# VH-VL binders against a2bn08, part 3

Target 1, 238 residues: a2bn08
Amino acid sequence: MAEARLQRLLRVYVLDTSALTDTRLRSLLGSGSLDEAVRRFAELIASVRIAYGVEVYMPPTVYEEARRFLLSNGVTVQSFEALAAWITIKPPTRHEIRIPASIVRDYVEEVRARLARGLRVAEEHVRRAFEAGGLYAAETASREARREKLGAIIRGLRERYREATRHGMLDSVEDLDAVLLALEVRGVLVSNDEGVRRFAEALGVISIDPPKFISVLQGLLRHSKTGGVAREEAHSTS
Short names: E, the ipSAE of ESMFold2; O, the ipSAE of OpenDDE; V2, 0.75 times the mean of E and O plus 0.25 times the DockQ between their complexes.

## First folded at step 1 (VH-VL)

Design f4 (framework fv_emapalumab)
Fold by ESMFold2-Fast, scan of step 1:
Structure f4 (fold): chain C 238 residues (1-238), chain A 126 residues (1-126), chain B 111 residues (1-111)
Amino acid sequence: as target 1 above (238 residues)
Amino acid sequence: EVQLLESGGGLVQPGGSLRLSCAASGFTFSDYAMSWVRQAPGKGLEWVSAISGSGGYTYYADSVKGRFTISRDNSKNTLYLQMNSLRAEDTAVYYCARDYGYEWRGTYDYYGMDVWGQGTLVTVSS
Amino acid sequence: NFMLTQPHSVSESPGKTVTISCTRSSGSIASNYVQWYQQRPGSSPTTVIYEDDQRPSGVPDRFSGSIDSSSNSASLTISGLKTEDEADYYCQSYDYSNLVVFGGGTKLTVL
């Protein structure tokens, strides 16, 4: 990458919901609870914003999704709002953002292929259920055992259907908004969602996972007191 | 200490089957994704398959899809690889490895290994 | 979906410094963490660098990792070379497709 693009990698970020729900967040921030991790994350973002002008964005749709998840998992409203205070909540300007038709075409073709795979998965599990019903006739199993077997087949269908249709695919408005906002602000997307990252990369948007994001921010602060990034950039341009 | 011990390797005829096991100790097994990585004699490392900590998500290299099945029993701290329709090209040392990963919204991302087993040799020949 | 390319072999004298590169064929090298594994003959791999530039406990500081976004490459640098450093070295990253990708490996010879 050009040096200007590398500087953007260090300065502008867009968070999707997975950036705030990553199970590694607590350990990476040295926290005993998710609530404490959210407060430490707020302090980290505040520190890099003040020291280096690092901008962190998220769309309102991601804000609402993350808020619901975190509040349901022991995070206080005060802790969440302390984090949100250092993040710019901004919707993408959807009517002004342009996406190449080739990307839309590829997305539509992938949807069609995944729907076909999903149908095959459904047909296979219908066959399995029919066969299992015959094998679990009254002579071989109780009604309770038959219900448990049916439940297992249905769980298998749901898991394989999700794998066939949704795994590695952009499938929510929240995720789309995060990608569009990253494209608009020319920022780095922070996500650990395969479908979100794949779509972002197709648009030329760089993505990193939440652990790498936290590591980058902590690295910036570690070098602040010794003339870190600013001095390194001066030497690099020489 | 954290330890991974593979077993189940051996000599098998083409078209045959083998089941590999990996016994884990020294850590909370269900908190970690696990991978199988193989190495053909004199060749490099090749990722084969991965499974999330819950067992809900499994991934396979294209070369083994439809033939190999990865599974785990978290109550026994054991990882498995069921290998069917074996080919001469599957001859390799198979390593069990511990991986960190993230499971969210129907996806699971794998990123690296921190602990490796000793490996078990699988030889597929006539 | 991408490949990681390493030189097949490198060699250097004891006490000198060697650098092994790992170049990503598509997508940014900076998108995901890069790990480096050392494998001595007859042994299983062990991690010498994780998360681009971090050293596991017990790995000497003469081992270092770096990322160069301009060349889309990661590098492993070993200074103060010792005979016990003679081994195969593999870089590894992952893709948004949840696929683990290994480099082809580099044989380091210390002469």
Scores: ipSAE 0.000, ipTM 0.427, lowest interface PAE 14.9, mean pLDDT 82

Design f5 (framework fv_emapalumab)
Fold by ESMFold2-Fast, scan of step 1:
Structure f5 (fold): chain C 238 residues (1-238), chain A 125 residues (1-125), chain B 111 residues (1-111)
Amino acid sequence: as target 1 above (238 residues)
Amino acid sequence: EVQLLESGGGLVQPGGSLRLSCAASGFTFSDYAMSWVRQAPGKGLEWVSAISGSGGYTYYADSVKGRFTISRDNSKNTLYLQMNSLRAEDTAVYYCATDYYEGSWRYSYDYFDYWGQGTLVTVSS
Amino acid sequence: NFMLTQPHSVSESPGKTVTISCTRSSGSIASNYVQWYQQRPGSSPTTVIYEDDQRPSGVPDRFSGSIDSSSNSASLTISGLKTEDEADYYCQSYDYSNLVVFGGGTKLTVL
């Protein structure tokens, strides 16, 4: 009885945006296009829900972000809605969910450190722009050459600032909602985002990446076959 | 699904003022930077102004700087363009367009994804 | 800052391939993404290519985009040309301060 209840808890999954934007989806689902991959993913989720009662959740914020990305990258509305039909879209009950103060404190300390690094990156690029401007003033460089140099410095700032402040950090409402929903439904988080997974793990939420998720679901369906157990299956793993 | 509807265009004398509105529906308005793009009769597209999703950052083409003010009301899903000191050269169809997705820095992309139908502004004496 | 230059017009027969160029007057064409918009008479523009070579949902694979750094140009290529492709086409990019820059537009005539 207790084991059956635990199995039900382990059959609940929550997707973050990276579960649907992972570039490996085309390969993992045997498709030549992202649209075909999304349709095959919908079929896979439908099959495990029907056969095993596997529940897949997604918060509305993740739904909206994933929809926008996929529709902008060649996925049809029909294909996306076919997938969404087999996913339970619901927000976490944010006001009822509690997070330990130790986790909040660690998060604040990390934010503080990253903001300091970001300021350093900004200061370095201001210095570069000032030095480049001085060099161009001394030389007879064209206005166009000076503008292009400034553009390159600004692009470098944006790239390094993102690396300093965002890489490996929980920094979006979508990501937080996915973690909170996984905590609430006692499910497994499906994410390829390092920062999201670290935050989830700190809360005791089990996480797996999208290739592992697909592999688990495919394996489950093959072993459900009536008349025996499937053998020598090849599955994508991460 | 996504709809942008411009209004407020019309005939105005040189030196006059007009306020354009763009009503947005079908998406999370505050997650998108918005732009105004104009097109003079028989001419090409010209970018006029942009505003960030929060409204905290605004951008203007040199030709309208100091005369036009872009703003937004996220509670009403509405974008505005206040046009002052209008000139004959401002005569154009004005389009409202989604500019940049700001809902996620990881998945941001730069292009005018959705366009309104346009509203005609004629500056003539 | 810079100008994006397109041919004023191009023409080709149905079923053939046409290429429209967009040349950046200063700075590298590759320094910022290039988008392409299609505008039929009396209609609003619609995106056919974004971020140099990506197609939005619903745009046929007959449309493709490319960048050539040696000529400092972006190109829109339409294969299997159809009469419904007759329209004005605009390239668009960003300058050093992220301000929007449009090309002058190209009128495509089919047949």
Scores: ipSAE 0.000, ipTM 0.420, lowest interface PAE 13.6, mean pLDDT 82

Design f6 (framework fv_emapalumab)
Fold by ESMFold2-Fast, scan of step 1:
Order: structure tokens, then sequence, then C-alpha cells
Structure f6 (fold): chain C 238 residues (1-238), chain A 123 residues (1-123), chain B 111 residues (1-111)
């Protein structure tokens, strides 16, 4: 039972966008450019799939987001498609996936709490703008100078509103699709996003960050190169 | 923290084209308007162009209107200036500058400047 | 449409106070905020004053800005003048028509 669980944990992974946009990717794959890193990542995934039957999934929404990011950051179409060739692109079966009502309730409650915090942030900044307006009488400041002061207050509002409403929250359909797909295929979610990982863990989905994912795959190949069994004498997983 | 790094300057013939880049780091790039400001050798500062945080609004000095195009790629944290139909008068060090404010403030209080990149237009 | 006029150069001894003026050709100087930038030889500009009289973090209180509506000018005043203050100084303002306008610059020599 434990052995079957361990086998599944080592063989099925689902990537969200952060798995391919993590700034540590170049360093982790020992490459000088992002394009080279993507090609080495493709080789790594191909090798573990062939040697160990490791399956890597990604929903179409994440595929499109990752493609846009990588192509915008110096990755060639050829390098990206070489990587994508070893990833199973599959949408989650949303109408068949069940989520416990307790999790939905907690999510709704958190949304309400964050909206209330956002409203308080907005009210605070409206008060600040009203007070600042009194200091910029027409005689001492033009319409443009008043707009400049208002802009600073609006920037502060935007920053604090984003912090109050979006930080640590599952806030995109791409991220939701990655979590739902991981739940469906009983795989490990690869993500560095706090909100995505919290939501996944609440559903019983195990998550790891991109550095751990790469280390696991490299570890598997290292065992293959040494014959595997001989190196793991007392605690072989074979 | 906040850094602006420019590249793309060089020697170009009159009538030629050149593309400048400014790589930004240490802040949320899309929240800030950006400008290009130039300085001809031994002369003063001259504003060239500005772009809003979203990229939806662009502004140009009369001297470059129709020849230069400002743009940005917020996914790459990079500002660009495409310069076409270059003239000897365009010879200058080009600075990337961050506005303290975005759209609502009118883009005109610079708080951080790049190191500059030299563009020489000569035959 | 307006222009900002500065003296081409000013000179003063260490420890003294110097004032650099910035005069607006049309419209009131008080209609729009004025910023001041310092450019040392071989360096990029840095902000010393913004919004007429505000100092960025790290700028000494020896630097101050003011507006004089009667002469239609902004002024940058540097007290306790030091050798490292030697630089070109630029005023800058804006409006709906001109957008961004820089003064011609003032070379400050500390002798």
Amino acid sequence: as target 1 above (238 residues)
Amino acid sequence: EVQLLESGGGLVQPGGSLRLSCAASGFTFSDYAMSWVRQAPGKGLEWVSAISGSGGYTYYADSVKGRFTISRDNSKNTLYLQMNSLRAEDTAVYYCARDRYDFWSGYYTFDYWGQGTLVTVSS
Amino acid sequence: NFMLTQPHSVSESPGKTVTISCTRSSGSIASNYVQWYQQRPGSSPTTVIYEDDQRPSGVPDRFSGSIDSSSNSASLTISGLKTEDEADYYCQSYDYSNLVVFGGGTKLTVL
C-alpha cells in the first residue's frame, strides 16, 4: 500500500506556469541561457519518461501561458516544442471532478474577507485623497500638479488593494486547471506559487517547488546510470 | 534595488535605423510610466518619448514624431525605442527614466535613471 | 507652450550659498510642479528636488527648492557648498501642450 503510493508519487507530475518561469531554472539545469535551459529540461523529461515511465502533464491554459512567457524571453519555438513533445497536454475533466463543500466554503469565506479588506483600503485612500485635495488649492497647484498628487495616492491604493485581495490567493483559471488536473491524474503539482500550493494541499494534492522537481528527476537518472539496484541495496524501490 | 540597464546604442548612418532597449529590475514594471530622455554631446537634457505603465498611451516630442516608436514588453520588464530615419541631430546619449507615477499623474517626475547608451549618427 | 530659462553658469566658493533660477516664459511657474536634477561629469542625472521643494531620501538638507510667483521662477538653493556639488543642474516642468520641458542647464563650478 505504502509501496504503491510511493510509486505513484515518483511517476506523475503536473506543471503550472511557475514551473517553467522560475528564475532558478537556468542555474538548476547548469546552463547560460534560458533557451539552453529549456532544451536541457526537455532532455531530462524525455530521459525519465523513457527510463522510468515518468509522466508530465500540463493543462492547455498553462501550455499557452508558458509558451507566451518563454517565447517572449529568448526561447525559440523549436526549443519550446521539443519540451512540449514530452509533456501530455490535457484539460481537467471539470464536470466530473468533485471538491469537498468544506473547501468551497473556506474559499468563499476567504474571498469575502479579502473583499472587505480591499474596501477598507479603498476607503482609507479616498479619505487621504480628500484631505490632500484641500492642500492643493487652484492658486498654488494646477490641474496637472493635483493629478500628480492623486496619482501617488492611487498607486498606493493599487499596491495595498492587490496585497489585500490577491496575495496568497488562487486567482487564475490557469492555476485552477493545474490543481484540478493534478487531482484528476493523482499526480504531484509542481509550483512555486503560495496560493496555488495552499489550495492544492487543501484538496490533498501534494506539491513541490521547481527546484525539488528537477532534483527528483536528476536523482532518478543518476540511479539509472549506476544500475539503480546495486546503489539502493537495502531499500530498493524496484 | 531599482535598476535600469540600457543597450543597443552604436554608430549608424544618416537615414538608418536603431533599436534601444532598457532592462528594468527591482520593481513592478507595469505599474510605472517610462520615458526616454536624450543629451547631445555638450548640450542639455531633451525629453524624447513617454509610455504609460500599460503601454496604452504613448507621447512623443515634435522633433521625433513619426520617426521614433516607444514600446514596452511588461512580461520581459523591458522598454524599447525604435529609431528610424536617423539624422545627425539625433546623435546623443539616450537615457531610460522611470516616472514616479503612472497614467493619472501625467508621467513627468523622474526618480530613477539608467546609465545611458550613446547613439552616433554620422557618415 | 513655454520654455524654462536658466543661467548658463554660476560659480561660488566652498562653504558659501548659491542659488540657481529657472524662469518660465509663459503661463505661471506655480501652475505645474518643478523638479531639479543634478548631473555630475560623466554620470547620469539624479533627482535632488521634486514637486517644487521635496527632497528624495539621501539628498542633504543643504539642497532646497522654492517658487517665486512675482518673478515667475523656481529656484534651487545649495547652502554649505561642497566640491562634490560641482555639476550641471537642470530644472524641469510640464503641461498638457509641451508635455515634458527641461531648462537649458546651469554649470555649477566650485572654486
Scores: ipSAE 0.000, ipTM 0.379, lowest interface PAE 18.2, mean pLDDT 82

Design f7 (framework fv_emapalumab)
Fold by ESMFold2-Fast, scan of step 1:
Structure f7 (fold): chain C 238 residues (1-238), chain A 122 residues (1-122), chain B 111 residues (1-111)
Amino acid sequence: as target 1 above (238 residues)
Amino acid sequence: EVQLLESGGGLVQPGGSLRLSCAASGFTFSDYAMSWVRQAPGKGLEWVSAISGSGGYTYYADSVKGRFTISRDNSKNTLYLQMNSLRAEDTAVYYCARESWYTVYRGYFDYWGQGTLVTVSS
Amino acid sequence: NFMLTQPHSVSESPGKTVTISCTRSSGSIASNYVQWYQQRPGSSPTTVIYEDDQRPSGVPDRFSGSIDSSSNSASLTISGLKTEDEADYYCQSYDYSNLVVFGGGTKLTVL
């Protein structure tokens, strides 16, 4: 089974949205713009597919989310579709995939813990707002100053609430689809999302972050010149 | 040249408080996430806490959560660790360390300070 | 949560090669990058390997890192051992809650 896991690292990958929105993507691919980085990423995936038969998948839900994000951040339609041309877009067969009850139980327990933490964060910021309102009513008469203080407290609440409830949690259907697809095709999940990766690992799915994914692909291309690591043999699709 | 200099360590009784400082120089401090890593006498390295470059995100080891607070003042290029409700098991050399990644937590510790000794004893 | 397990100590003669293992107790070792730090007595740690197999500037090429999925472990290999390599070595990775995990450390003796 260790050989199966190693083969997944070399042959089959599934991308979630975070694989395409990682802020390090531009620097890792030697580019100053996100559009150029997406184009360079397309070339890298094409190269390993041609040389080694490496397969890269993404669910349609991830495709739509990644498209929306990238197009709103300066990536052209042409650049995105050039990348998508080398990726197999396929939904997981959700109704046929079985998840062990122990995984569901652990997920429910984590949700409960996160909701409790979120409530504590909310209570803390209610206290801060109450104290600030009382003090500012006495010490400052500026409506603008009071609005700015309230705004700062609300921003703090949003940031810490997100950290308490969403950070490290599987919290989107797009990410779930990526994990389910990885399980189905017996591939390696590429994600920089803690919750997604932890959930995948619990299901026995190997996950790597986008920098490691890019490093592995670049390494495969270097090794093709100096005594290759990856196989060019025919492979079966699950 | 990158330099990290810790201060504020000393002897404190159980239940007491102490604040550590780390003065950074030679780089744009606000661009880097920072961590505190401790080492008990004769023992291994234990990660304590991390803070993002902006200060917007903080992370804590379970052993210190609720007792320690990490913070930073980017205008003074200084990292802090406020330690409350100290226990004998908090006795360690505390290192200030810089993460290699800009504004993202995942990375390796590319620079370390000299460490400051905290002793929690009666 | 997982642990990274290292041997407490390893020893070897000058000029020989030594390998220090770092085994992950749960989940795949390949899921996140592994770093290696060297700490000499009375000194702060320094990085000898980052991102599984990369060397920082100034670290000699006789230091190398590798990942072995079959044993679920990372390894630090030091060839051409020198007396100045005597130190404690720590592996380090991350969990999915973005928490840093260190191995217990290995004392390398060169005799």
Scores: ipSAE 0.000, ipTM 0.387, lowest interface PAE 24.1, mean pLDDT 82

Design f8 (framework fv_emapalumab; at its last look DockQ between E and O 0.01; V2 from the best seeds 0.00; counts 0 for: pae E 22.9 > 2, placed apart)
Fold by ESMFold2-Fast, scan of step 1:
Structure f8 (fold): chain C 238 residues (1-238), chain A 123 residues (1-123), chain B 111 residues (1-111)
Amino acid sequence: as target 1 above (238 residues)
Amino acid sequence: EVQLLESGGGLVQPGGSLRLSCAASGFTFSDYAMSWVRQAPGKGLEWVSAISGSGGYTYYADSVKGRFTISRDNSKNTLYLQMNSLRAEDTAVYYCARHYTIFGVDRYYFDYWGQGTLVTVSS
Amino acid sequence: NFMLTQPHSVSESPGKTVTISCTRSSGSIASNYVQWYQQRPGSSPTTVIYEDDQRPSGVPDRFSGSIDSSSNSASLTISGLKTEDEADYYCQSYDYSNLVVFGGGTKLTVL
């Protein structure tokens, strides 16, 4: 039973958005364009599904996000749909999936703590803006220079606020759906996001990054070539 | 009441091996990430290794990477540190410490510490 | 990789206020939470401040934590100093690339 469960986990994968938006995808698949990479990825998934029964899933929320990203970055509709044809697009059964109350409690506490950090970041940048505004008024700075300085402060606020509130945190429906689907199908989550992976881990879901996922699939196909020849010869001699 | 009790420390020769254990009680062990933190005689605290609640993810300080292995047995509420290829600079009191984790994310806040177990690496 | 730098020692009289600094060498001190631990001779560390400025139950309100982005440092302030406050104090932070980093520790002597 334990062996069958382990084999299921090794042959069932769930993709989050980062699996299809990873900047390394082009180099990992040896392609000159993202469109070509998506086509090669489709071929790779198709090959392992046919040869080994490897199942690849993604929730509809991830499908929509990945589609939007890829089409905006030079991937054709035809190439994306060719990839999607080999992926089982399925929502997690949210109303039936249960998570420990401890995770919900911890989520609430973490949100509260991160909001407090975000407020501190905001207060610091309000102080900086006030000081800069006073200095620029005293120095007779141009309207354009003042706007540029304000823009820099706002960019700094946004970056540090994001770091304080979102770094290492699960905060999107797409990411949650990927984790819940992986839990439901008892599969391996493919994600480049540490926060998503840590949340999956809290639920007992194994995760790997996109480079490892592609490496595993390519390895299966290389092994298949050697094993296939030997098996065909054995069958012909029997 | 949360309790962490270390054991397995002792005198070992350079190049030798030693396994430390930390017995946890008073909480749901699998809900928490755990760390080993060491302190050389008269020196400060140094983080050694961490393991997630599920045991699926392990992390190591560069000074011990490749020599030490952290593991846990959630059915026995026990944390382990397998130390191989021990060096004189590994001489320290080793503390077992519990982390607060939120949404699977370790906050790296050590809310409970064990009493420590002394490891002496000497000829 | 980043370092947390603390003064090696501080001394003050009973009833006075002392402040211990913890300066981050790379990246913003405000980017990740800072904790403070107290260690008396022969004892395990105990938390006096977690997540920048929070006190665990049982820690008196004369202990406080703060972050100063301009100096890239965290501070532990102990007011109304008592003899039992004499201990080593460690700051600690992290990032998701380097994980856990401890400051070198500050020996507080109450004279």
Scores: ipSAE 0.000, ipTM 0.498, lowest interface PAE 12.8, mean pLDDT 83
Fold by ESMFold2, look of step 2:
Structure f8 (fold): chain C 238 residues (1-238), chain A 123 residues (1-123), chain B 111 residues (1-111)
Amino acid sequence: as target 1 above (238 residues)
Amino acid sequence: EVQLLESGGGLVQPGGSLRLSCAASGFTFSDYAMSWVRQAPGKGLEWVSAISGSGGYTYYADSVKGRFTISRDNSKNTLYLQMNSLRAEDTAVYYCARHYTIFGVDRYYFDYWGQGTLVTVSS
Amino acid sequence: NFMLTQPHSVSESPGKTVTISCTRSSGSIASNYVQWYQQRPGSSPTTVIYEDDQRPSGVPDRFSGSIDSSSNSASLTISGLKTEDEADYYCQSYDYSNLVVFGGGTKLTVL
């Protein structure tokens, strides 16, 4: 069981959306465009699959999110499909996955703390609006000036509320599905999101960021005993 | 009566390691987030680290991240701080502090403090 | 990262009123609650104000806290000063990115 888990840690990975959308991927793959980076990523995954049996998984929810993002940012359908051909799309078996109650309790506690911080932000901006009403009353300022001040207060509220409640926290079902799948398949989670990785690590799921993932895969190919065959097969199957 | 009692302080060489303990009593330990806060001689308070009630989430000040590890054993009502790669600037009294709770929500501020344990890092 | 700035020391006579300020460097003072801790010489800290203006049980009502969004600061006010109020006082707040931040501390001298 220990040997099988070690082999899976070397050969089984689960990607969240950030693994495909990390802004550092273009330079790490030596590419001039995101489309080129996706194609090189596809070649890398194919090569390690052939040489080492490396398996890469993705939940359907993450797949659809990544597809929408990449296609809207200049990645061709052909390039995306070339990448997807080497990724196993598998939903987590949500009804059978168990999470320790203490981890759920800790998550709920953190959410409640963030909601309390968000309330404080809202209270501050109510105070700002009240004070602005005294300074920007009709006899003091134009109707247009009052509208602009209110708009600034609302923009400030939105910005601060997001920082207080959502930044650095697991807050999407797509990210949760990636964590659950990684737990189920005993794979390494690949994510650049600190909140997602922290949640995964609390469950005992090993995680790495996308640059590290690329580095590991490239390193495997450089030291492969069958690297000549793997490199030849990787580009000759295009 | 809520009590927090730190122990494990002492003299240690730079680069050394030390493990602090905080024995908790008078409350349901696992329901509360806990922190370590330190105070260098003649200086102010500095927050060091926090841990959630179950131990599932941990947080660290930048000055100690990668060197210190907070943990807890809820079966023994004990909070721990493992301090590695100690530096002279880590010399301080280390306090165990319980996070305040109102309406069942833990906050990032404190309602009970221990007496502190002194850590001295010198040659 | 944000900082909380306090005066290094303040002094006042018994029976009078003192106010200790705590100014937040970035982000709004009202984004997260402000606490005040008292530390008498040789003792561990104790909480005198939590959540901006709330007193724990046993803290006299001559201790009060407030915040002011326009100056981006919090204040601890102690009226009817007593000699036992001579202590170091720390403000504290938090933020998700920095979690817990203390002010530098203010030494209150009661002459």
Scores: ipSAE 0.000, ipTM 0.430, lowest interface PAE 18.5, mean pLDDT 84
Fold by OpenDDE, look of step 2:
Structure f8 (fold): chain C 238 residues (1-238), chain A 123 residues (1-123), chain B 111 residues (1-111)
Amino acid sequence: as target 1 above (238 residues)
Amino acid sequence: EVQLLESGGGLVQPGGSLRLSCAASGFTFSDYAMSWVRQAPGKGLEWVSAISGSGGYTYYADSVKGRFTISRDNSKNTLYLQMNSLRAEDTAVYYCARHYTIFGVDRYYFDYWGQGTLVTVSS
Amino acid sequence: NFMLTQPHSVSESPGKTVTISCTRSSGSIASNYVQWYQQRPGSSPTTVIYEDDQRPSGVPDRFSGSIDSSSNSASLTISGLKTEDEADYYCQSYDYSNLVVFGGGTKLTVL
């Protein structure tokens, strides 16, 4: 039973958005463009299907997000469709999936802590704005200079606030859908988001990052080919 | 040199069974997925079945599902097609074909074909 | 499921250029690679084009493949037509549901 389960885990994968938007994708697949990388990724998935019956899933929410991202970043419709053809789009059955209360509790606690950090970030930037206002008094500084300084402070606030509140945490419904789908289909989640992976782990979902995913698939194919060669060599020596 | 040689074809009555073989040489047989493709007299090409290099995964056209079984013996470098419950419409030259592979990646198209073996289903 | 549609026959004189089309009924023609196989009378098929526009070793450069997304079709072009080019030509592609799909084939006659 354990072996059968392991085999299933090696066969079924669920991708979140980061699996397709990972900046390392191009390098991992030895391509010079994102478009080519996507095309190569499609062919890789196609190959592992015939070789090992691998299934790749994606929630509709993740699919739409990935589509928008890839197409806006130079991926052709044709290349995207090539990839999509080998991915099963399936929503998680949300109303049937049970989440332990302890996980919800821990999540709420984390959210609260992050909100507190966000508030501190905001307070710090208010202070900075106040100090800047003193340096850029109306009588001494141009309107443009003040506007520029204010803009810089606001940008800094947004970046620091986002980092304090959202970074390293499950912070989107798309990512949640991916985790839930992985749980439902008993698959391996592919994600480069540590927050998502931690949440998945809490639910007992196995996760790997996109580089590992690509490595695993390529490794499976190589193993299949090398195994055949080894057998022939053994027969020739006997 | 890559060689594929089909055998086992012949005349069989409807409802009968036949087993085709394809002997492969000139390459590492287990490294390649293999397919059977058939061609009815005067007609076009039709994919029948495929099998992964290891033999762990098999695929069939809807027209032959439940009746045909593809298998392989990698120790003998041989591909097989067990055909049961044969019908008149199964009459064809049956080709074994090797799937193209590059950098260890199997593809869904062919680079080498056998000469074919004729299967005739007739009363 | 999708189908690939080819003209039943085409003919042209030696030295001329002929084009055989292959139209996909659903999905993009560019989503999966298209191959072309040549089958001379009484012979088994041989690959003349793979992955849309690639030629195997031994195939003359007179043979070329292309994809047209606007018409959702692939094309095999044979320039400098020779008598030996007389054969049936089949396009082929694939998707998740259909591992291998062939066109109906085109008979090329060299006049």
Scores: ipSAE 0.264, ipTM 0.730, lowest interface PAE 2.1, mean pLDDT 89
ESMFold2 (binder alone), look of step 2: mean pLDDT 92; pTM 0.935
ESMFold2, look of step 4: ipSAE 0.000; ipTM 0.374
ESMFold2 (binder alone), look of step 4: mean pLDDT 92; pTM 0.934
OpenDDE, look of step 4: ipSAE 0.026; ipTM 0.558

